# Ledger of designs, part 15: VHH binders against Guanine nucleotide-binding protein alpha-13 subunit (gpa-13)

Target 1, 348 residues: Guanine nucleotide-binding protein alpha-13 subunit (gpa-13), of Caenorhabditis briggsae (q4vt39)
Amino acid sequence: GCNSSSLNKLQVPEVRASRSNTPASQKSSDQSYSHIRLLLLGSAESGKTTVLEQVRLLYKQHFTESEYFHRRAFIYHNIFKCIKSLCRAMKMSDIGFADPINMGRSQSIIADEENHYGIFSKELAEKIKCIWADKSMQSLYARRSQFNLNDSAAYFLNNLDKINTLDYKPSDRDLIMAYVPTCGVQNVIFTASNQSFQLFDIGGQKIDRRKWATQYEGIDAIFFCLAISEYDQKMNEDMVTNRLDDALKLLETISEEPMFATTPIYLFLNEIDVFCEKLDVIPLSNYRKDFPGGDQDDALDFMENLAVAALGKRDKSLYRVYRCIAIDTQMMAELLSTVFKDIMKRKR

## First folded at step 4 (VHH)

Design t10 (framework vhh_vobarilizumab_d1)
Fold by ESMFold2-Fast, scan of step 4:
Structure t10 (fold): chain B 348 residues (1-348), chain A 125 residues (1-125)
Amino acid sequence: as target 1 above (348 residues)
Amino acid sequence: EVQLVESGGGLVQPGGSLRLSCAASGFTFSSYAMAWYRQAPGKGRELVAGISSGGSTSYADSVKGRFTISRDNAKNTLYLQMNSLRPEDTAVYYCARTPVGYVRTYSDSGKYDYWGQGTLVTVSS
């Protein structure tokens, strides 16, 4: 599960938000001085952390020096994990490297048990570059949707020389593309259209969900992130439960929560690009018997209908559904602006 | 910020062909459904053709088999190839974008949030 130890080990405890519960009476009395409180929910890897990072970048909530060091460490770690996964996939595919020397390099990477939170040695960086540039590796990466490989890998691997420097500072794009897990509760305070908002991000893994209820009081709106691309994936916690089924059950549970009976839910159906790419090689009908087939648009409509069904008997005025690509800053700028305006209209 | 700019309209004889283009900017073009609408003098806007973000196409019965909608995501451009033009095709042609997160086209013009300035197509009898 995601835990607090990695954040303490990397010395970034400041990204944790203090837990708070605001009684209805205090909320009412302090309304003219309080933030509009938003709760960001979703399973692990749903894109909710990316949504929070987009809010920080779009609404001028700057990163601290400590936060840059934390993200830098995870960028290196994620690059190494990705190249190691690709090397394992090459071994399993029974496809030889175009350059035979890369077989030995790949075996070296697979055998390396270090976490690599720091800058790569010149030797390791050369091995990674040679493996990544291999024509057989590039062919395997083109088929990545078949292997559930990270789509951000090419972004970092193509720019390894720029990233692998002692003075490297992640760009705004690097921060969005980096996967950094949420441990505990973190929040960001920001202003949009002269209105102050506070967005709470809570860990999405099963072990973290036990703490969700501690944050339910005084919430003005829920942002629920659901990665529709995970229809073919199992949860890491048990390797049995379908990720989409888990996410839909979570959405159902949140929608039925008595404290949220009149709280609007803004549903972000994320990773529509990855979803459409997967459909070409992994039929949705293999995982959803009631999907009769059709094109990518029919599949997207089907997924949206599944999500709306999970909202149950909730009144249509109390939810909005958006299809998105959380790493697309232009799209997220338009979506978040629309969402914040809708929330502000409800609070008039 | 969001801009849609049509081009390629003009005067053409019956039976002729025209290719309309719509240059899109200020958004991630590949993530949106796009449509061509037209408006003849004294009439309302009507859907001519639509294309989803995934490439699925739809056509009005009056143009089916004569017009072809297509998109080039690398160039952020929407196209309408018009063949076997008729005097009834005379109208101002508009490029339209669906709202954020909508990847399917709709016949209802009220569903679209951005429109181009329009380009005039005149089919002279």
Scores: ipSAE 0.211, ipTM 0.621, lowest interface PAE 4.9, mean pLDDT 81

Design t11 (framework vhh_vobarilizumab_d1)
Fold by ESMFold2-Fast, scan of step 4:
Structure t11 (fold): chain B 348 residues (1-348), chain A 126 residues (1-126)
Amino acid sequence: as target 1 above (348 residues)
Amino acid sequence: EVQLVESGGGLVQPGGSLRLSCAASGFTFSSYAMAWYRQAPGKGRELVAGISSGGSTSYADSVKGRFTISRDNAKNTLYLQMNSLRPEDTAVYYCARAPSGSSRTAYELSEGYDYWGQGTLVTVSS
């Protein structure tokens, strides 16, 4: 199952037809079984969908008009979702807006039950801009991880005037920064170094994870995305479970899966930039009592060791660990090249 | 496109000082470990100093206490402050960037760095 923000809840039904949702485990009469098959896993907002978009941009090199229309709709939705979350966080923190008028604007945003998959009215756009420019809001955003806020929010909010136009077409950067929830299985077929690959993306929210086991057959490698920056955050589904603990338990479950006993896991420790930024404000030791202290590099080493421990007794030849920033296209180009070469070497 | 451009080399007397700079472009500088290597005539390249993305530093035994590696992430620039220079410090000095996704230990090793600048010549002679 898809959640309420899934592709199946889009306002324009025809846009859904542009999405590939072919299950990884289903037999195909096409060339899908001649491809190296990659399964992309991770919790919601781990960066896994960003990795898929990087693959599309770096290797497929083409988006259809229907796909641009679909991405534009979700960019507007994500902007509204982000500002609404920020307004709720402001209310929860009992911090007053620097401009008292923004309290009324914030309340109207919180009360707005529309999904906003279209261009914003001039009135709504001005409310969003005024709220975002507020000094108290900027102060709260500096502590955003404490309130389970999306770390890409600033990108879209800072570019609102550019994207809130009738003729807006998302740039490559906009496509990478956008959060587009995966309903069912999305996939992309691409070529790297004369080898054909098929990458399957499946929803990372708890409701979508019940579908994961249906996609396990015929997988040649697993890409597991883990946002290390979420060490201080709780899951939206229950508001009690630490997001990092959930991700580590998920990684442990995947590593112990009998079908993956000999399948290599490529672990992407994502959001290292956000993680390092947070360490200056939110000490890791406040959330991890077994962290002995140290500098930024010691904290990164500690997080890597937690992830490796979650892999259990897995043979070292059956995993690779990389530190990354999924939204950094140059870094991802180099990392993906290295990973694809390693996968190809294993198949020889 | 990843580019590293070194500057600051020159002729200096024994006991003198030089400050080398490396201007980086085409990548998120703050996210990568960086290093200074040198190559004297007829010798292989050797690691002089390394600095992690988090600012942890490592030095070759021959330069400890004399050289200081530092970075300015706002300017995308790597520095090597060289004090108490000796004739044996004469070499072409290279700026290098660690591979994407590398761990902390990469900056302590002489191997694994994937991008190099053109080099800047340092001559220590009277």
Scores: ipSAE 0.451, ipTM 0.775, lowest interface PAE 2.3, mean pLDDT 81

Design t12 (framework vhh_vobarilizumab_d1)
Fold by ESMFold2-Fast, scan of step 4:
Structure t12 (fold): chain B 348 residues (1-348), chain A 126 residues (1-126)
Amino acid sequence: as target 1 above (348 residues)
Amino acid sequence: EVQLVESGGGLVQPGGSLRLSCAASGFTFSSYAMAWYRQAPGKGRELVAGISSGGSTSYADSVKGRFTISRDNAKNTLYLQMNSLRPEDTAVYYCARAPSGSSRPYEWDSSGYDYWGQGTLVTVSS
């Protein structure tokens, strides 16, 4: 669900949003602007929010000081959530820390009910560093796919000393690595190759999907993000439904939508790096009995075939499929440039 | 600065063979999926064969079993071996680079590709 309103409890300067949550069709009409309108869809944690942030960094002018301050709060909160989840995973696994003192440190982290949207005290930062450096913790993190742990945890925890300073300003990399949940409908207006675009991002959790149809009017292209690494994970909403199966059913539903019969769908098969890493310890065949076996390239081809099959009878001219790592800014710069050029060709 | 240069086209009789080459420069060739397209007189560009960065291949039904796509990453060169040529294979053949991140471009129409060669003419006639 959306919990971004909880951040408003901090004494933080309000971030003035110049954009509105107006549906794409109404936004264009109300403002007398003509934009190419893009709808960003996908399950929660599919990487769609990361794609939005890449668009902001690559095509929109840099963040304001107020926006940096707000994102900084998310970074601290995410670091604390990551270490707390790792401590819970260690406790659940009944594995002892290599340094016995870290057991007490871990228990204090688990018991800490604060949200930590601000800089960590020296004591808290040292506890986090000691826990993260523990050899048993590093061993647990190496098997993180077995425990449904955050894949960005290592980035932030390895950089804690740089981040935990009063004058810290998030880098573009830090902003991309920070997970920010999408609440309601958000949008970004940007220019690429002298063409104005508006990208709409809508919540991917099941409860938020009931609002998707309100944003369907006037869409020129769909960006569908699918984290192929989710093949071994269950939905938080029911703890039964496989996340990949849910994402494929969503894609099928969107492709069959009458309003999108002539709307191109750009599929972003995200987290190919995490997917390949998982294959070495969690065989795809354990979750996909129809996988005939093979190497990592065969597994990637199989996943791409599943996504294309979910598009159904859609004409080949009305979709494109890309493998990506949404947090890789150079890869995303090249990919998004290509995608926007393709969309512009369709409007000529 | 991406460049794709085709060669090897010409006139052949039905049942003959030709080998097309595409010399690539200005990018890391081994990281990209590549394809051969053709355009017959009065028709749009259609896919002939595609090859992924990992070497997986796909062919149009009309050429399957007759044509072989291959790549030499050390030479930055894409090949199309054409056997048992038919009059309906007469077309300008184009080398194309798939966009970054595309592993299997063979389901795309020609508009999805970001770079193209100038084309090489293949005429199959008695």
Scores: ipSAE 0.170, ipTM 0.608, lowest interface PAE 5.1, mean pLDDT 81

Design t13 (framework vhh_vobarilizumab_d1)
Fold by ESMFold2-Fast, scan of step 4:
Structure t13 (fold): chain B 348 residues (1-348), chain A 125 residues (1-125)
Amino acid sequence: as target 1 above (348 residues)
Amino acid sequence: EVQLVESGGGLVQPGGSLRLSCAASGFTFSSYAMAWYRQAPGKGRELVAGISSGGSTSYADSVKGRFTISRDNAKNTLYLQMNSLRPEDTAVYYCAKAPYGSSRSLYDYSGFDYWGQGTLVTVSS
């Protein structure tokens, strides 16, 4: 037959957020022996990538123009993915829109198969704004955790007019709020209190976890991120496994690794704000029958005890537990400073 | 600049009472867990009482039922009400600020990121 001419399509932006794709177990230079080596672990959407972004911002690892372009593309993609998920949730819950016109708008969003890595058209942006402003949609979003919805959705959707401009450059806040998936092994070298650190980030999805064992050599400390707000949510990979149960099993596996028998684990119990908000609507006892009831502090203590139990027989000197909100830059600055100081004391 | 200034220490007889105050500045006081520690002569620092940003409290067994920790977020002030004082309560008492988002389990941990200068409490006849 006849060959048709085709134009080269633009490449999908690279999803890698770190400065280097060097495995933690591989030493690229003699300087790697002077670095304190940190391994960042957690399931997908645990806040792991957000912690890496906080390190980049707080310890003066400046973003390049190509990195800003890449992040901007994923901000648009994430906004569209989020509104589409909300429209699907409305359809599945059989909730009617307060404005009947939004039913047709919602259907067109669900039918739109484009990835939207670029700026939205005026028509699409207005459609998204009308759907988001709908009172029934806002009611559904208040129950967002019941439907595996993105907790940063309100930030981006409330700021759509500012973001949807041709000359948009993501702010530090926008970069922290954007989820950019980690593929393979990434690393960042930084300095804190005149000490050089190297932080290795590995993909947290089940398919990437088979690569984790190749990165265990020479690790000085582990950062483990656990989103406690996921107590009511199922994994996207199978739609049956509870996300918190998966994360706890993962923590058990890491704590039991012979290579980590004397390696300290710094456990970040993330999304405590979302967790506390959820408790007012979704009782913890519905998912954890051994929770005896109580206030929000009792529930946080219960979740912390559950995570500590997953560490098994690990000596108390070999772990620290922090309650955090990974997207809170002020809190993360103070927590990371405390963590790095503790690590340095262990090495001296 | 974070600053914690303790006051209210002094000499008191066994069985007496004192109220310690800690004036906080340079940070959003209401967002942080706070604690009182003490250090007796020739001994290390020990946790006396802790209070979360939400108001939940914890106490060392040696002071439980005798001491009450409280906070006034409008005045950026932390308090320790000490009743039924004993000679073994003699120590320098320190106000401490936790790192933002610190877990309750960290109250026994040396990870408190800021400490005041201390106020001396002497329980003696």
Scores: ipSAE 0.000, ipTM 0.358, lowest interface PAE 10.1, mean pLDDT 79

Design t14 (framework vhh_vobarilizumab_d1)
Fold by ESMFold2-Fast, scan of step 4:
Structure t14 (fold): chain B 348 residues (1-348), chain A 125 residues (1-125)
Amino acid sequence: as target 1 above (348 residues)
Amino acid sequence: EVQLVESGGGLVQPGGSLRLSCAASGFTFSSYAMAWYRQAPGKGRELVAGISSGGSTSYADSVKGRFTISRDNAKNTLYLQMNSLRPEDTAVYYCARLPSGSYRTPYELSYFDYWGQGTLVTVSS
């Protein structure tokens, strides 16, 4: 579990995410409902949980106080984890802070073993703000992909004063920007164009993937999220495996599942903004030997071709490919509307 | 409610120029790829030019070097500057909104969410 506190990993009270952990394959009392069942898949940090949050926000799902508390806790935790990773990167790279006082602040952050699921003290918040504002730190952050840092870190660090208040309640934007790991199977029931849908989200980290097969029965469509920006990053689990290669292998595995032979796959090539930003600093050809060179559009076409190749011999009528920015609510509203209409046409 | 309204069509002599405009409303214009299509009498609709949300452009071979697609996100307006017009360019020109983020076959007719009413361009001596 992602909410386990037995190893001092999480110290926040468990939100009743388990009440949303309904197996996608379960036909119990729900079997009489004429609804379309969607399975949301992807590796950790692919944006799949962000897609689920977009569905919840766009289709007017009410967030409970417990759910806000859980997301708020992870916002603080992610901010602290991100600044600590940046401080470690500064130390390992032997880069001096522009303000020498920030060296002592950075060492204090590195030595802090707490998970910080609550509001930061005044002293800690000031340390974080001073470190983040440092010009040498900002230069290091431009190379953030080298450190496997969450790309939403800048959003929250730039808004620390707003977030670090006792009365802080995450905005819709804050909820979308937050990285909150999925515990077990989460689902949301919603209505679009007078059709009922149920969307199942399952953890994307390697440890959670053993649960995926338990959710395969009765699925009408698959949403597969692939963060194309990960072309230069390694898996946290081993620090050796390229994240894009892992994601492409997962997509291949899902496309080859016998139970999904006639199930349409809607492929969301996520983080196209981060991808294009990285190309200016980190050439794709350094990581993909088969990329012949070109501009940002050539690189996007190349990445899309890699994803389509991973689908194998799948019939073209059984997949759709979309380039997206999962945190862009307006873009996701239109993409999801288009996807749901396509799914409904298949069901007639 | 999504609306696309084309304007700027008219009668022009061969070799002349014309600028088409498409006023968009009911959606966040800056977030969408847009395209111009045309349909000559008795023929199907064909792609003329496309532009991404970021400003990258593409053109049909028949219009490359003669036509320029552009956008003004502040005004929610799409443009098509047509130079060195030929009789073969005579058609009704349509503004189209592409599905957000889709580039697999973005110029297939079935992939468009919304179309304008069209504006007639006649190139005749």
Scores: ipSAE 0.000, ipTM 0.211, lowest interface PAE 15.1, mean pLDDT 78

Design t2 (framework vhh_vobarilizumab_d1)
Fold by ESMFold2-Fast, scan of step 4:
Structure t2 (fold): chain B 348 residues (1-348), chain A 122 residues (1-122)
Amino acid sequence: as target 1 above (348 residues)
Amino acid sequence: EVQLVESGGGLVQPGGSLRLSCAASGFTFSSYAMAWYRQAPGKGRELVAGISSGGSTSYADSVKGRFTISRDNAKNTLYLQMNSLRPEDTAVYYCARAPYGSSRTYDSYDYWGQGTLVTVSS
């Protein structure tokens, strides 16, 4: 989770472009330069942070060296957190490692309390590679949706030798695939079609609703991210609540906020690729008894209807729905261009 | 550079038929949902028919049962078969591409075509 009292933040480079924790409700009084203010919302791991990173890459020139260093640090940290979680999951499973030596390696990883924001030692890198290559580990990772694990883990673990070098600089793809937690309120200022925009991202951890409400004033549009692939997953916080149900309840709550009565909501139904892959193995009807059956397009239509229902009695002119894969830069470039043009038409 | 070029419009008598074509280039046609829009003189643009990348279709109530949207991914071409044409079908017809990954029911398409005129009169 993102915790502002954590001392581990002192060991992580500060990102100057993202240092602002100013409430989203604060607006510039400069009348010669007016921003359109966008609020980015969604449950944790909905892809909202990935959307923010796509905006940064598509509408801003190159990351600073400090930003690269910060992203690089979190790539290592996320790789280690992922392998450690997989090792813990293996320990709690009836499945043993295919190579018995990996049991000892796994126990060593579990016992390692370092955060690993830097390059891995040769010994640690080799342990990680051996564990990741284990056939039983690969079988467990195939069930990763059941463990609420980062979907990009395979990308980094498959490329560990390339990433684990002193001169490693993350590619644009690496930056999109990296999970970097949002703390407080962060924002990105950018220009599209000669119009200035400011996009605010609120941290994914549950916060006091009174604090959220102070950030609602002056918002011109809401971007709401919802990972439809989570229809079969439970929340980490309680291990009881369905993740999709939690996200739909959050969407309902936001749509019912009096401050947003006339604010358009742009719904990003994310992870449609993962959703379609899961349908062949985990039928939607096992989790949604009112789904009448059908092909992948019928299932996507059903999920879209669930999201629209969560908007309640909201006027159709005050929302748009898009299906997306947030990590697909080409798709996101075209979707974001369409969204920004629609927002601009509302202002003209 | 994305290009959509419509063709097949013309003058037909009420009850007649026309087949519109849209030649697409500059993108992976098979990966996108496509649509036909029309705009009659003095009216706004309206969605006529949509087709997903997988081939699932949707139609406006005014044309359902009379019009058929289809695609040929090998030829990068979108079609609209128009049967039982009525004077109120007179409009400029536009080929439109949805944002990548959009569904057949997406109602906010951007169009790139120049349009093709369909006139239904005696």
Scores: ipSAE 0.012, ipTM 0.445, lowest interface PAE 8.9, mean pLDDT 79

Design t3 (framework vhh_vobarilizumab_d1)
Fold by ESMFold2-Fast, scan of step 4:
Structure t3 (fold): chain B 348 residues (1-348), chain A 122 residues (1-122)
Amino acid sequence: as target 1 above (348 residues)
Amino acid sequence: EVQLVESGGGLVQPGGSLRLSCAASGFTFSSYAMAWYRQAPGKGRELVAGISSGGSTSYADSVKGRFTISRDNAKNTLYLQMNSLRPEDTAVYYCARAPYGSSRTAYELDYWGQGTLVTVSS
């Protein structure tokens, strides 16, 4: 089940979603068809859900109306969270708005404690548009990586009028750009190179990790997502644990799982673009004392070595490591094609 | 769909210069590490130079200081500037794409061009 208060805070009418969750352990005994079963793992916000959405987009799986409605709600929520974070960044950086009236608008946004899972009022939408159009705000957004701000903010804020309508239905691109937390177990069945695959996505938050063991039986390959850009961030659950340390410990635990002793692990080192942008402002050596310095490729090599070390004594034939930008559909198309071909080669 | 097309090869005298180009299509060129390899008659292919997606470069000891690899992501083109050419540089030069996620030091390559002949003779 979902363990997110945000679902209980949805303020728009919901339609009951059809059950699409199927445990990996319920692999079909019918030999008339067979699926290669893939388990998608990683910490919350690692990009694993984005990988699932890319598979749905690239291999043309249908979204239900209830799924579109649910994602629409989180798009509104994400837009509001993004503009609020930008307003807070302006205040924390002591940057003045080009239009002084936007100072009052910004303070109003910061003081707004609603989650905004529904369409924005005309007053709120206009306030957001005025703040976003401010030249000082645009200058701060150009430096967003220095403030840990999402690049998707510009995408949605630039399209606010189109999105803020009662009949809005998210496009494929909107679905990829939106962050929607994974609750429970989600799955998609798709065909690549005349082979059927079933991909299971499960919640990455600590509370959701108890459900992971229920999905271990019958897994043919593991997709493990690491957001390497989170080397400087703390977990929301405790505000103490480094996100990268948590992810590496989780990878170590999965690699040591007896049921996965001969199961290949495909590591997706995600957010390499955000990672490289951060390095110029937030040195990796501040968080990793054993990093000897170097350029962006040296830092990427270092992060890859950390992930490989977390696999322990695992045989080299039982893992692959890839650098990616999960929101880049063209990059993900090439990467996923390569991965699926490698998996098929192991089964044939 | 992935295509790599080399050009710029030819006959050049020892001490001369030549610039090779590789036109890439069918993939997001800026996201991939690229390399130049060469194969002399009767010998195996050897790495000449590599360049990461971020622009970091590496060179074989035999060409270091004489050759410069570069890329133009706006034009989807890879270049190899060859200076102070020697008879030993005579080879077919191949443009190659590294596997997705590879750094400048990758040895395994997933796509190759057809090659362009460089002859260095007096």
Scores: ipSAE 0.000, ipTM 0.356, lowest interface PAE 11.8, mean pLDDT 79

Design t4 (framework vhh_vobarilizumab_d1)
Fold by ESMFold2-Fast, scan of step 4:
Structure t4 (fold): chain B 348 residues (1-348), chain A 122 residues (1-122)
Amino acid sequence: as target 1 above (348 residues)
Amino acid sequence: EVQLVESGGGLVQPGGSLRLSCAASGFTFSSYAMAWYRQAPGKGRELVAGISSGGSTSYADSVKGRFTISRDNAKNTLYLQMNSLRPEDTAVYYCARAPSGYSRTFSEYDYWGQGTLVTVSS
């Protein structure tokens, strides 16, 4: 979940970014009437926050120092969460470390209940580096698609020495690769093709979904992010509900919302690379009994058809479906350009 | 910067063969469907062959059984093997990328190369 109180206790500044507030002057000015308003929706870890960060990167939104500190904190938290998950995977898979000393290090990581939003101590950083460099750990990570492990772990763990410094400032790439939960409602104002847009990002966890309805008024288009790679995964909230089923039910609910009867929905079918990697190891038919088999293209078509089916009886003119890799900045630049042009062709 | 660079065109006699290559850069090649289009003098551009990110292929009826499209993701290269060439195959051949990642469709060109001329004449 989003836990800003724990973050504040670790001396990380509260984020009071311009993207989280709309200036009063814009609420009643001509400028407030010229904004095309976009609502960014999806389950937790669907890639919606990454889409928001791509918009900030591509359309020249500066990060404040407080925003960099907030992102930095979550980079450390994500690194620690990833190494802890990998250590648990080693233990649960009954895989021994190549270096026996790493067994004790791994157990200390598993037993560590701290959230680690701050810079790692030299001792902790050395433990993490030794565990990550272990040949058995590297072999397990190579099979990460089989174990539902985080694909960004290698990016950060391979660069831990650069990241674990007092002067560390996340690069644009680091910001895109980091998972940062959205708490409450965030928004960003940007310009594309001489048109002003405002993008609202709302937390995707079940607890945050209660706030979605408060943001429905005046929305010109919906961006719905769905991680198709999650077809084999369960919700952290209950450990029984399939993540894809939850996402499809959310999409159905949004499509049936009376306030969105004439609002176009842009579906971003995310993590298509991870999805394709998983297909060879985790058969889609084990989770989707109606899938008749076939190649990667047949599986992608099947997933797209599931998402379209969740839209129900929605008019075909009121949705678009795109396959994407949200962390691929070049792909997202081209895709977002196409989407914004399509939105601009519609009547406000 | 997205770039597609075609090569391999030339003059060949009817019944001959040519292999076209397209070197791609500036994007994740393996994530995109790729296609070969051609344009003969006085005609519009036509889709010759397409290959999906997963390797599924499609061909225009006029070239089916004679042309083979393939890709080498490690080399970021698209190929078109052209056999049993006919005078009507004379055209400038263009390499094209699908409008979005993992799309099978080529309803419009996304990024077109400079083209490579193929002339089939005695």
Scores: ipSAE 0.248, ipTM 0.672, lowest interface PAE 4.5, mean pLDDT 81

